Miniprotein binders against q9bqp7. Designs and how they scored, part 213

Target 1, 240 residues: q9bqp7
Amino acid sequence: VPQNWFPIFNPERSDKPNASDPSVPLKIPLQRNVIPSVTRVLQQTMTKQQVFLLERWKQRMILELGEDGFKEYTSNVFLQGKRFHEALESILSPQETLKERDENLLKSGYIESVQHILKDVSGVRALESAVQHETLNYIGLLDCVAEYQGKLCVIDWKTSEKPKPFIQSTFDNPLQVVAYMGAMNHDTNYSFQVQCGLIVVAYKDGSPAHPHFMDAELCSQYWTKWLLRLEEYTEKKKNQ
Key: E = the ipSAE of ESMFold2; O = the ipSAE of OpenDDE; V2 = 0.75 times the mean of E and O plus 0.25 times the DockQ between their complexes.

## First folded at step 21 (miniprotein)

Design Ll2 (at its last fold request DockQ between E and O 0.93; V2 from the best seeds 0.80)
Fold by ESMFold2, fold request of step 22:
Structure Ll2 (fold): chain B 240 residues (1-240), chain A 82 residues (1-82)
Amino acid sequence: as target 1 above (240 residues)
Amino acid sequence: SKIWVYVTITAPSPEELYEIVRRIMRLAMLHGGETIYVEIEGNRALILLTLPTEEEAEKFAEEVRRLLEELGLRVTVTVERE
């Protein structure tokens, strides 16, 4: 149980879209300051078991691909993820026109993989937008806030070459989603809040993406775990 | 303090593997535990869990071994002390 509990939802804020909202999704710029990012907190608070599993995976990949092969693999995976996020922001943005050269950006197995999910996404409220929790003192950059099958969600897009049929296969991604949700719900740049999350895992070969929907109860469970990680991070930095 | 448990299984197909993983996750919940991470690779899975006590972890491990023995499948269950 966290020492300093704080609610993920803001009862003084509406969870319904305002009819007078602009039709353009929010894109709050991320400005660097001294408060930690969500990803920094998660990186610095991994358990020994998480670190060991990641190192075991790394060593197995090096055994399979060789050291140089692994370096090339990780570089390519990073680039593919970057281009995937760029493509999705372009697809979901009503102000962007498809440029001639962007045509090739949209031709990928990952984009094919998410097509069945995108047909259920509507009402985009934010894209690649900064969030800050001014009380708990952390920041993040969320991928998307939109309705999925009629429910307003913080949506996180992920690429994967291995199947992720369970939410437990996505490591700390649920914590990332709820941390963004909590920050957005308590950020004065936003006039609305969200109570649900969605993690979408897209596949390189175009296989149907796995959606992992997180209702309010599940988000609250992961929020408690996020608060513990943030508390651990704060304690570690106090002793450094 | 929570007890860490690792389960490694191999199944004849991904469909059978996923069902076995679901059964193991449900069994962990019945013992007051939680599934932390599931790695899927082909027909093999690694499941990382926590259980509330050494007693519950040992009972869970024995039930998992019994489940896989009944199915005629290989399993490794490791209970971490601290």
Scores: ipSAE 0.687, ipTM 0.894, lowest interface PAE 1.0, mean pLDDT 87
Fold by OpenDDE base, look of step 21:
Structure Ll2 (fold): chain B 240 residues (1-240), chain A 82 residues (1-82)
Amino acid sequence: as target 1 above (240 residues)
Amino acid sequence: SKIWVYVTITAPSPEELYEIVRRIMRLAMLHGGETIYVEIEGNRALILLTLPTEEEAEKFAEEVRRLLEELGLRVTVTVERE
């Protein structure tokens, strides 16, 4: 049980989108400061078992590709992910705010993979927008806030070469999503609240993406786990 | 104290694999456990689980072995003490 409990949902905010919300998605820039990011917290608080699994994967890849080959692979994966996020931002942004669309970014297997998800996405409220939880003292950059099948969600887009048919296959991504939700729900830069999360795993070969929807109950369960990870991180930093 | 359990399985097809993984995850829940991670590669899966006690971990392991043996599938179950 977390020592410092904080709610994921803000009782002072309405669960319903305010009709006065701007039609243009928010894009708050991330400020670089001493506040840890969600990603940093999660990376530094992995269990021994999680670390073992990642190391085993790395070793296998190095045996297959060599050290230089693995570095190149990692770089390519990172680049592909970046391009995918840029393409999605372009697709989900209003036409009036779109600078020159690079049409080449739209021609990817990952974009093809998510088409069936995008048709159910509407009411985009934020894209690539920073969130800060002032009380719990962490920051993050969320991919998207939009309605998925009529429910307002924090949406996190992921790329994978391996199938991830279960939410448990997404590692700590559920924790990342609820961390963003909790921060946004208490960030003064946002006037609305989210109660749901969505992880979308896009595939390079264009096969249908897997959506992992997180309702309010599931979000609350992962929120408890997030708080424990955050406490662990804070304790580790005090001892350094 | 949590007991960590690794389950590795191979199935004839991805569809069969997913069904077996779901069954194993349900079994873990019945024993008061939790699925932490599922890795899928082709027709193979690695499942990382936690159980509340060593006793429940051993019962779970035996049930998984029995289930997979009945199906004629390859399974490895490793119980680790923290």
Scores: ipSAE 0.834, ipTM 0.940, lowest interface PAE 0.4, mean pLDDT 92
ESMFold2, look of step 21: ipSAE 0.681; ipTM 0.891
ESMFold2 (binder alone), look of step 21: mean pLDDT 83; pTM 0.813
ESMFold2, fold request of step 22: ipSAE 0.658, 0.686; ipTM 0.882, 0.894
ESMFold2 (binder alone), fold request of step 22: mean pLDDT 85, 84, 84; pTM 0.829, 0.826, 0.823
OpenDDE base, fold request of step 22: ipSAE 0.826, 0.828, 0.827; ipTM 0.938, 0.938, 0.938

Design Ll3 (at its last look DockQ between E and O 0.93; V2 from the best seeds 0.76)
Fold by OpenDDE base, look of step 21:
Structure Ll3 (fold): chain B 240 residues (1-240), chain A 82 residues (1-82)
Amino acid sequence: as target 1 above (240 residues)
Amino acid sequence: SKIWVYVIITAPSPEELYEIVRRIMRLAWLHGGETIYVEIEGNRALILLTLPTEEEAEKFAEEVRRLLEELGLRVTVTVERE
């Protein structure tokens, strides 16, 4: 049980989007400060077993591609992910006219992969927007807040070359999503609350993406795990 | 203290693989455990699990081995001992 328990949901906020929500998605810039990001917390608090699995993967890739080849591969994966997020932001943003869209960004296997998910996405409230949890002292940049199949979600878009048919295949991504939810629900820059999460795994070959929906109960379970990771991080930093 | 268990399985098809993975995850849950990570590569899966005790880990491991043997599938189960 976390020593410093804090709720994921804010009882002072409505569970339903207010009709007064802006028609334009929020895009709050990330401020660089001494506050740790969600990603940093998760990276610094991996278990020995998780580290082992990642190292094993890395060594295998180096054996197959060589050291330089692996560096190039990693760079390409990062670039592809960035382009995918840019394309999604363009698609989901109402302000970007079709004329301003780089058509080349839209011609990807990853974009093809998520088409069947995008049809169920509506009511975009935020895109590439910063969240801060003032009490728990962490920050993050969330990809999207929108309605998925009529439920308001924090949506996290991921790219993969490997199938991820189970939520457990997404590693710490569920923790990232609930961290963003908890921060947003208590960030004064936002007037609404989210109760659901969605991880979408897009594939390079254009095969149908896997959606991993997280209801309020599942989010609460992962939230407890997130709090434990955050406490571990905080303790490690005090001892350094 | 959690006991860590690795399960590696190979199946004839992705569909069969996914079904077997689901069954293994259910077995872990029945033993009071948790699935931490599932890696899929073709027809091969690596499952990382935790169990509450060494006793439950060994029971779980035996059940998984028996299940996969009955199906004629290749399996490796490793229980991490302190």
Scores: ipSAE 0.807, ipTM 0.933, lowest interface PAE 0.5, mean pLDDT 92
Fold by ESMFold2, look of step 21:
Order: C-alpha cells, then structure tokens, then sequence
Structure Ll3 (fold): chain B 240 residues (1-240), chain A 82 residues (1-82)
C-alpha cells in the first residue's frame, strides 16, 4: 500500500478528444531535466527475483555465444527494436509515405506479425511523444496513443524472440504503460486522457503478435504497483 | 511478508505447456496468490509467484507437484523462505 496515493485519472479531463480533429498526431519533444524517467525508476527498483532471473539469462547466453557473441546479440536485438518502432511510426503517421522513406525498414517479420493488430488501430493521437507527471515528478516517452477496437489506449510496441502469450510474460511493461497513462492524463500538453492500455508483442518470424489489453480496472491495479516502485525509488534517492 | 514460489515445467508441446501454465496460475489464485512472471521458452516454462503464507505456499506446491505427476511431466517447485 503506497503511503501517498494519487489517482491515475484526472477527474477534470474529458475522455473524448477535442471537438477539433487534429491533422497530425502529437509529438511532444523530450526535454532534458533532473526528474527520473519511468524506465530508470523501474531499473533502479528491480527485486532480488528480477535480478536473479536476468543474471541467469545472461549467463546462459554467454555460455552459448561467448562474451563477444552475447555483446553482438544484444546489439542486434536493440537495433531490431529501434527499426521496428521507426517503421510503426512511419506507418501510423499521416504525413509520411511508406515507399519514400525506407522500403527495407517496412519489410520485416515484426511488421508482418502486427498486421492483424494494426487493422484494429485507428484515430492516432500521439506518436513517440513525451509525457510528464508534474505532481509525482517523473517523465517518459510513450510509443503511441490511438484507438484499439474502439477504445483509446496508450499502446506500447515490443519485439520478442520468445513467446509472450500472457501479460505476466511482459514483466514490468504493464507498469511502464500505466505510468505513461498517469503522466499523460496530468500533463498540460494533452487535452484528453486515456483509461486503457495495450501491450503488443511482435515476433521476428511473422507469427501473429500477442495483444495484451488493459481495461481501466486492470490499469488501476498496476497503477498501485507503479506508485510503490516510484516511492521505493524516491526513498533510495534520499539515502544517496 | 509474501512467500516467493518458482515453478519450472517441461511439457510435450508449447500448446500443452500454455494450458498447464493457465491451470497453475488458477491454482495460485485459489490459494490467495499472484502470478508475477511467466517465461516461455519452447516447451519449457518458468513461473514466478507469490503466496500470502508459508502454509498456502506449501499447499500450492503440493497440488502443483501432484498435477504434473498425474500428467507424467517433470516439475520443479521451489518455495523461497525469507
């Protein structure tokens, strides 16, 4: 139970977009500042169990690939994720054409993997956009805000080489999503708010992506866990 | 304090594995527990859970072992005492 509870939703803000439909999705630039990012908070508050599982995985990979092989593997995974996000931003942006930017960027198993999800995505409101929670003092960069099957969501895109059929397979990603939601809902750069989240896990071989929809109740449950992680981070910072 | 439990399973196929994982998560819920993390790798899974007491954790562990033994499958269940 967090000592200082704060609501994920803003009671003064409408669920509906402004009567004016914007022609281009929002892309608020990330400003350098002293407050922590969502990902830094989560990294700095890993449990003993998270650390153990990560170290176990690293040692297995190093045993199989060698130290240099592991370094190359992780570099390639990072690059694939970056290319995937760039492709999705291009696909979802109304001002860009797919064929003019990078045809090879759009030709990947990951893009094939998400096609069935993209058919249910519409009304893109933000892409690669910064969010800041003024009261709780954290910042983030969300991937996408759009309607999924008629519900406005913060959408987070992930690549994975292992199946993630359960939301529990995405570890801290639900916390990341709700932290972005809470920040956006209280950020003056946004005139609307969201009540839902979506995590989409895409696969290199083109296998159908796994969507993990988070309704308002589930988001509220994860929000409580996020607040605990943020409190833990803040307490550690005071002891430094 | 919460009691941490690790379950490691190998199943004949990924489809059978997913069904077994769902059953184990439901068993944990019935014992007042929560599934924290599920790692899937081929036909193998690691499930990290919490349960409210050592008593519930041991009951859960026994039920999981019985379930997998009944199916003729290998399982490792570790209850982490703090």
Amino acid sequence: as target 1 above (240 residues)
Amino acid sequence: SKIWVYVIITAPSPEELYEIVRRIMRLAWLHGGETIYVEIEGNRALILLTLPTEEEAEKFAEEVRRLLEELGLRVTVTVERE
Scores: ipSAE 0.604, ipTM 0.866, lowest interface PAE 1.4, mean pLDDT 87
ESMFold2 (binder alone), look of step 21: mean pLDDT 84; pTM 0.826

Design Ll4 (at its last look DockQ between E and O 0.91; V2 from the best seeds 0.79)
Fold by ESMFold2, look of step 21:
Structure Ll4 (fold): chain B 240 residues (1-240), chain A 82 residues (1-82)
Amino acid sequence: as target 1 above (240 residues)
Amino acid sequence: SKIWVYVTITAPSPEELYMIVRRIMRLAWLHGGETIYVEIEGNRALILLTLPTEEEAEKFAEEVRRLLEELGLRVTVTVERE
């Protein structure tokens, strides 16, 4: 149990979206400041087991591809992920669906991979939008807030070379989702809240993406884990 | 405190692999444990878990070995004290 527990949901904020339908999703700009990002907190609080597994993967890739081959591989993977997020923002934005789009951006196995998920996504309320938790002092950039099969979710999009059929295959992604959710639910730039999460893992070969739905109970369980990681991060910074 | 356990398995197909992984995760839960990470690579899986005690971890490990032996499949279970 964290020493400084804080609730993920805001009881004074509606869990029902406003009746009004805005013309465009929210896109709150990310502000550079001294408070840590979700991803930095998670990177700085990895267990030795997490580090060991990542180092094993890295060394295996270097043995297979060589040093220069591995650098090229990681650069390409990063670009593919960036392109994927850009494509999804374009597809999900009402203003951008009416504009001429780069055909190369929309032509990828990853986009094919998520098609069956996208048909169940509606009511987009935020895209690539900053969140800040002023009390717990962290910031993030969430990918999407939309309804998935009738449930309003914080949605996180991921690309993967390996199958991720279990939520446990997504490593710290559930922590990212709940951290964004908790921040959004207490951020004055947002007038609503969400209680569910969704992680969508897309595949380069176009194979059907794996959705990992997180109901409110599961979100609360991961929220506790997030708070522990944030406490660990805070303790490390006190000793630096 | 918690005990770390690594399980590696190979199955004849990805579908069979996923079913075995689910069974192992449930077995861990029944012993008071938690599945931390699952890596899938072709027809092989690595499962990282925690168990509450060394006694539960060893019982879990023996049950996993027995399960895979009954299925005629290869498994490696490593229990690490933390």
Scores: ipSAE 0.660, ipTM 0.885, lowest interface PAE 1.2, mean pLDDT 87
Fold by OpenDDE base, look of step 21:
Structure Ll4 (fold): chain B 240 residues (1-240), chain A 82 residues (1-82)
Amino acid sequence: as target 1 above (240 residues)
Amino acid sequence: SKIWVYVTITAPSPEELYMIVRRIMRLAWLHGGETIYVEIEGNRALILLTLPTEEEAEKFAEEVRRLLEELGLRVTVTVERE
């Protein structure tokens, strides 16, 4: 049980989007400060077993590709992910935002993969927007806040070359999503609350993406796990 | 203290693999455990699980082995012992 319990949901905020919400998605810039990011917390608090699995994967890849080949592979994966996020931001942004849609960004297997998900996405409230939890003292950059099948969600877009048909195949991504939810729900820059999460795994070959929907109950379960990871991180930093 | 368990499975098809993985995840849950991670590669899966006790881990392991043996599938179950 977390020592420092904090709720994921803010009882002072309405679950219903106010009709007064701006038509333009929020894009709050991430401020670089001494506050740890969600990603940093998760990376620094992996279990021995998780680290072992990642290292095993790395060693296998190095054996297959060589050290230089693995570096190139990692760089390419990173670049592909970045381009995918840029393309999604362009697609989900209102047409009035004169960002010249680079048509080349839209021609990817990953974009093809998510088309069936995008059909169910509407009411975009935020894109690539920073969140801060002032009390728990962490920050993050969320990909998207939008309605998925009529439910307001924090949406996290991921790329993969391997199938991830189970939410448990997404590693710590559920923790990342609920961390963003909890931060947003208590960030004064946001006037609304989210109760659901969505992880979308896009595939390079254009095969249909896997959506992993997280209802309020599942979010609450992962929130407890997130709090434990955050406490572990905080304790480790005090001892350094 | 949580007992960590690794399960590796090979199935004839992805569809069969997913079915088996779901059954194993359910078995872990019935034993008071939790699925931590599932890696899928082709027709192979690696499942990382936690169980609450060594006793439950061993019971779980036996049930998984029996289930997969009945299906004629390859399975490896490794219980991490301190």
Scores: ipSAE 0.833, ipTM 0.940, lowest interface PAE 0.4, mean pLDDT 92
ESMFold2 (binder alone), look of step 21: mean pLDDT 83; pTM 0.812

Design Ll5 (at its last fold request DockQ between E and O 0.93; V2 from the best seeds 0.78)
Fold by OpenDDE base, look of step 21:
Structure Ll5 (fold): chain B 240 residues (1-240), chain A 82 residues (1-82)
Amino acid sequence: as target 1 above (240 residues)
Amino acid sequence: SKIWVYVTITAPSPEELYEIVRRIMRLAWLHGGETIYVEIEGNRALILLKLPTEELAEKFAEEVRRLLEELGLRVTVTVERE
């Protein structure tokens, strides 16, 4: 049980989107601060077993590609991910006229992969927007807040070359999503609350993406795990 | 004392693999455990599980071995003690 328990949901906020929500998605810039990011917390608090699995994968890839080949691969994966997020922001943003869209960004296997998910996405409230949890003292940049199949979600878009048919295949991504939810629900820059999460795994070959929907109960379970990771991070930093 | 269990499985098809992974995840849950990570590569899966006791981990491991042997599938189960 976390020593410093804090709720994921804010009882002072309505569970329903207010009709007064702006028609334009929020895009709050991330401020560079001494406050740790969600990603940093998760990276610094991996278990020995998780580290082992990642290192095993890395060594296998180096054996296959060589050291230089692996560096190039890693760089390409990062670039592809960035382009995919840029393309999605363009698709989901109402302000970007079709004329300003780089058509080349839209011609990717990853974009093809998520088409069947995008049809169920509506009511975009935020895109590439910063969140801060003032009490728990962490920050993050969330990809999207929108309705998925009529449920308001924090949506996290991921790229993969390997199938991830189970939510457990997404490693710490569920923790990232609930961290963003908890921060947003208590960030004064946002007037609404989210109760659901969605992880979408897009594939390079254009095969149908896997959606991993997280209801309020599942989010609460992962939130407890997130709090434990955050406490571990905080303790490690006090001892450095 | 948390016990870690690694399960590696090879199946004839991805569909069969996914079904077997789901069964193993359910078995872990029935033994009071949780699935931490699932890696899929082709027709092979690696599952990392966490069990609350050594006794439950060993019972789980035996049931997994029996299940997969009955199905004629290639399996490795490794129990790691912290």
Scores: ipSAE 0.829, ipTM 0.939, lowest interface PAE 0.4, mean pLDDT 92
Fold by ESMFold2, look of step 21:
Structure Ll5 (fold): chain B 240 residues (1-240), chain A 82 residues (1-82)
Amino acid sequence: as target 1 above (240 residues)
Amino acid sequence: SKIWVYVTITAPSPEELYEIVRRIMRLAWLHGGETIYVEIEGNRALILLKLPTEELAEKFAEEVRRLLEELGLRVTVTVERE
């Protein structure tokens, strides 16, 4: 249980944008400042078990690929993820036509993988948009806010070469999602809030993506864990 | 104070593997535990769980071993104190 609890939801806000909101998705620019990002907090507060599992994976990959092969693999995975996010932002942007898109971005097993999920996504409200939690002092850049099967969600897109059929297979991603939700729900740049999260894992071979829906109760459970990680980070910074 | 449990299983198919993983996660919950991480590689799974006491962790481990024995499948369960 965190020492300094703060609510994830804001009862003074609606789940839906009001009628005066623009139909173009929000894209709040990320401000360079001294407060930590969600991803920085999570990276700096990994448990011994998380570090062990990541190191085990790294050593196995180096054994199979060699050190140079592993470095090339890692670089390619990073580029593939970046291209995937660019493609999704293009696909979900209402101003772009198919002719204006880079057709090479659309040729991807990852894009094939998410097609069945995208059919259930509508009402895109934000794309690649900054969020800030002024009270808790953290910042983030969320991938997407949209309705999934009629529920407004913070949606995070992931690429993977291994099956991730359980939310427990996504490491710290649920904490990332709820951290963005909590920040957005209390950020004055947004007039609405979200009560749900979605993690979508896309596969290189085009296999159907795995959606991991997070209802309000599950989000609250992960929010508590996020607050603990943020407390750990703050304590480390205080001691430096 | 914190008890970590690692479970490694192999199943004949991915569908059977996923069902067994779900059953193990439910058993952990029934013993007051939490599933922390699940790694899937082909027909193999590694499950990391956190249990509140060594007593509950050993009961959980016994039930997991019994479950897999009844299914005719091999399992490794390791209980570690943090």
Scores: ipSAE 0.658, ipTM 0.884, lowest interface PAE 1.1, mean pLDDT 88
ESMFold2 (binder alone), look of step 21: mean pLDDT 86; pTM 0.843
ESMFold2, fold request of step 22: ipSAE 0.646, 0.638, 0.625; ipTM 0.884, 0.882, 0.876
ESMFold2 (binder alone), fold request of step 22: mean pLDDT 86, 86, 87; pTM 0.851, 0.849, 0.852
OpenDDE base, fold request of step 22: ipSAE 0.815, 0.818, 0.822; ipTM 0.934, 0.935, 0.936

Design Ll6 (at its last look DockQ between E and O 0.86; V2 from the best seeds 0.74)
Fold by OpenDDE base, look of step 21:
Structure Ll6 (fold): chain B 240 residues (1-240), chain A 82 residues (1-82)
Amino acid sequence: as target 1 above (240 residues)
Amino acid sequence: SKIWVYVTITAPSPEELYEIVRRIMRLAWLHGGETIYVEIEGNRVLILLTLPTEEEAEKFAEEVRRLLEELGLRVTVTVERE
């Protein structure tokens, strides 16, 4: 049980999105502060078993590609992910006129992969927007807040070359999503609350993406795990 | 203290593999455990699980071995001992 329990949901905020749909998605810039990011917290608090699995994967890839080949591979994966997020932001942003869309960004297997998910996405409230939890003292940059199948969600877009049909295949991504939810629900820059999460795994070959929907109950379960990771991080930093 | 268990399986098809993974995840849950991570690569899967006790981990391991042997699948189950 976390020593410093804090709720994921804000009882002072309405569970229903206020009828004032902002005409434009929020895009709050990330301020570089001494405050740790969600990603940093998760990376610094991996279990021995998680670290072992990642190192085993890395060694296998180096054996297959060589050291230079592996560096190139990792750089390419990062670039592909970045381009995919840029393309999605362009698709989901109402202000970006068709003229400003780089047509080349839209011609990817990853974009093809998520088309069936995008059909169920509406009411975009935020895109590439910073969140801060002032009490728990962490920050993050969320990909998207929108309605998925009529439910307001924090949506996290991921790219993969491997199938991830189970939420457990997404590693710590569920923790990232609930961390963003908890921060947003208590960030004064946002007037609304989210109760659901969505992880979308897009595939390079254009095969249908896997959506992993997280209801309020599942979000609460992962929130407890997130709080434990945050406490572990905080303790490690005090001892350094 | 949680007991960590690794399950590695090679299946003839991806579709069969997914069903097998679901069954193993359910078995872990029945033993009071949790599935932490599932890695799928081709026809191979690695499942990382936690169990509440060494006794439950060994029971789980035996059940998984029996289940997969009956299916004619190649399986490795490793219980991490402290």
Scores: ipSAE 0.784, ipTM 0.922, lowest interface PAE 0.5, mean pLDDT 91
Fold by ESMFold2, look of step 21:
Structure Ll6 (fold): chain B 240 residues (1-240), chain A 82 residues (1-82)
Amino acid sequence: as target 1 above (240 residues)
Amino acid sequence: SKIWVYVTITAPSPEELYEIVRRIMRLAWLHGGETIYVEIEGNRVLILLTLPTEEEAEKFAEEVRRLLEELGLRVTVTVERE
């Protein structure tokens, strides 16, 4: 239990935008500042067990591919993830004014992988949008806020070459999602809030993506863990 | 403090592993533990868990070994102090 509890939900906000919601999804620009990002907090508070597993994976990959091969592999994975997010933003934007899209952007197996998920997504409210928690002092860049099967969610899109059928296969991603939710729910740039999260893991070969839905109770459980990680981060920085 | 447990499993096919993983996660929960990470690569699974005490961790480890032995699967269970 964190020493300084703060609620993930804001009781002064509705769970849906009212009739005044915008026709274009919000895209709040990320501002450079000294407050930490969600991803930095998580990277700086990894347990030694998490670090061990990542280093073990890295060494296995280097053994298989060589150091130069591994560098090329990681660069390619990063580029594929970037292209995937760009494609999803394009697909989900209601103001697609050009009749042509970049064919390479839309041809990846990752896009094929998420098609069945996209059929259940509607009411897009935000895309690639910055969030800031003014009280807890952290920032993030969320991928998407939309309805999934009728429930308004912060949706995080991930690419993977390995199956992730369990939410526990996504490591710290649930913490990332709830951190974005908490920030958005208390960010003055947003007039609405969300109570649910969704992690979607897409696969390079086009295999059906795995959705990991997080209802309000599960989000609250992960929120407690996020607060502990943020607390650990703050403590470490006091000693630096 | 919490006790870390690593479970590794090798099976003939990856689809057989999903139900086994669910059973192991439930066993951990029944012992007051939590599943931290699950990695599936082909026919191999790694499960990282925490248990509240050494005693519960050892009981959990024995139950997992017995379950997988009865299924004829190769398993290793490593218990480490944090």
Scores: ipSAE 0.619, ipTM 0.862, lowest interface PAE 1.3, mean pLDDT 86
ESMFold2 (binder alone), look of step 21: mean pLDDT 80; pTM 0.769

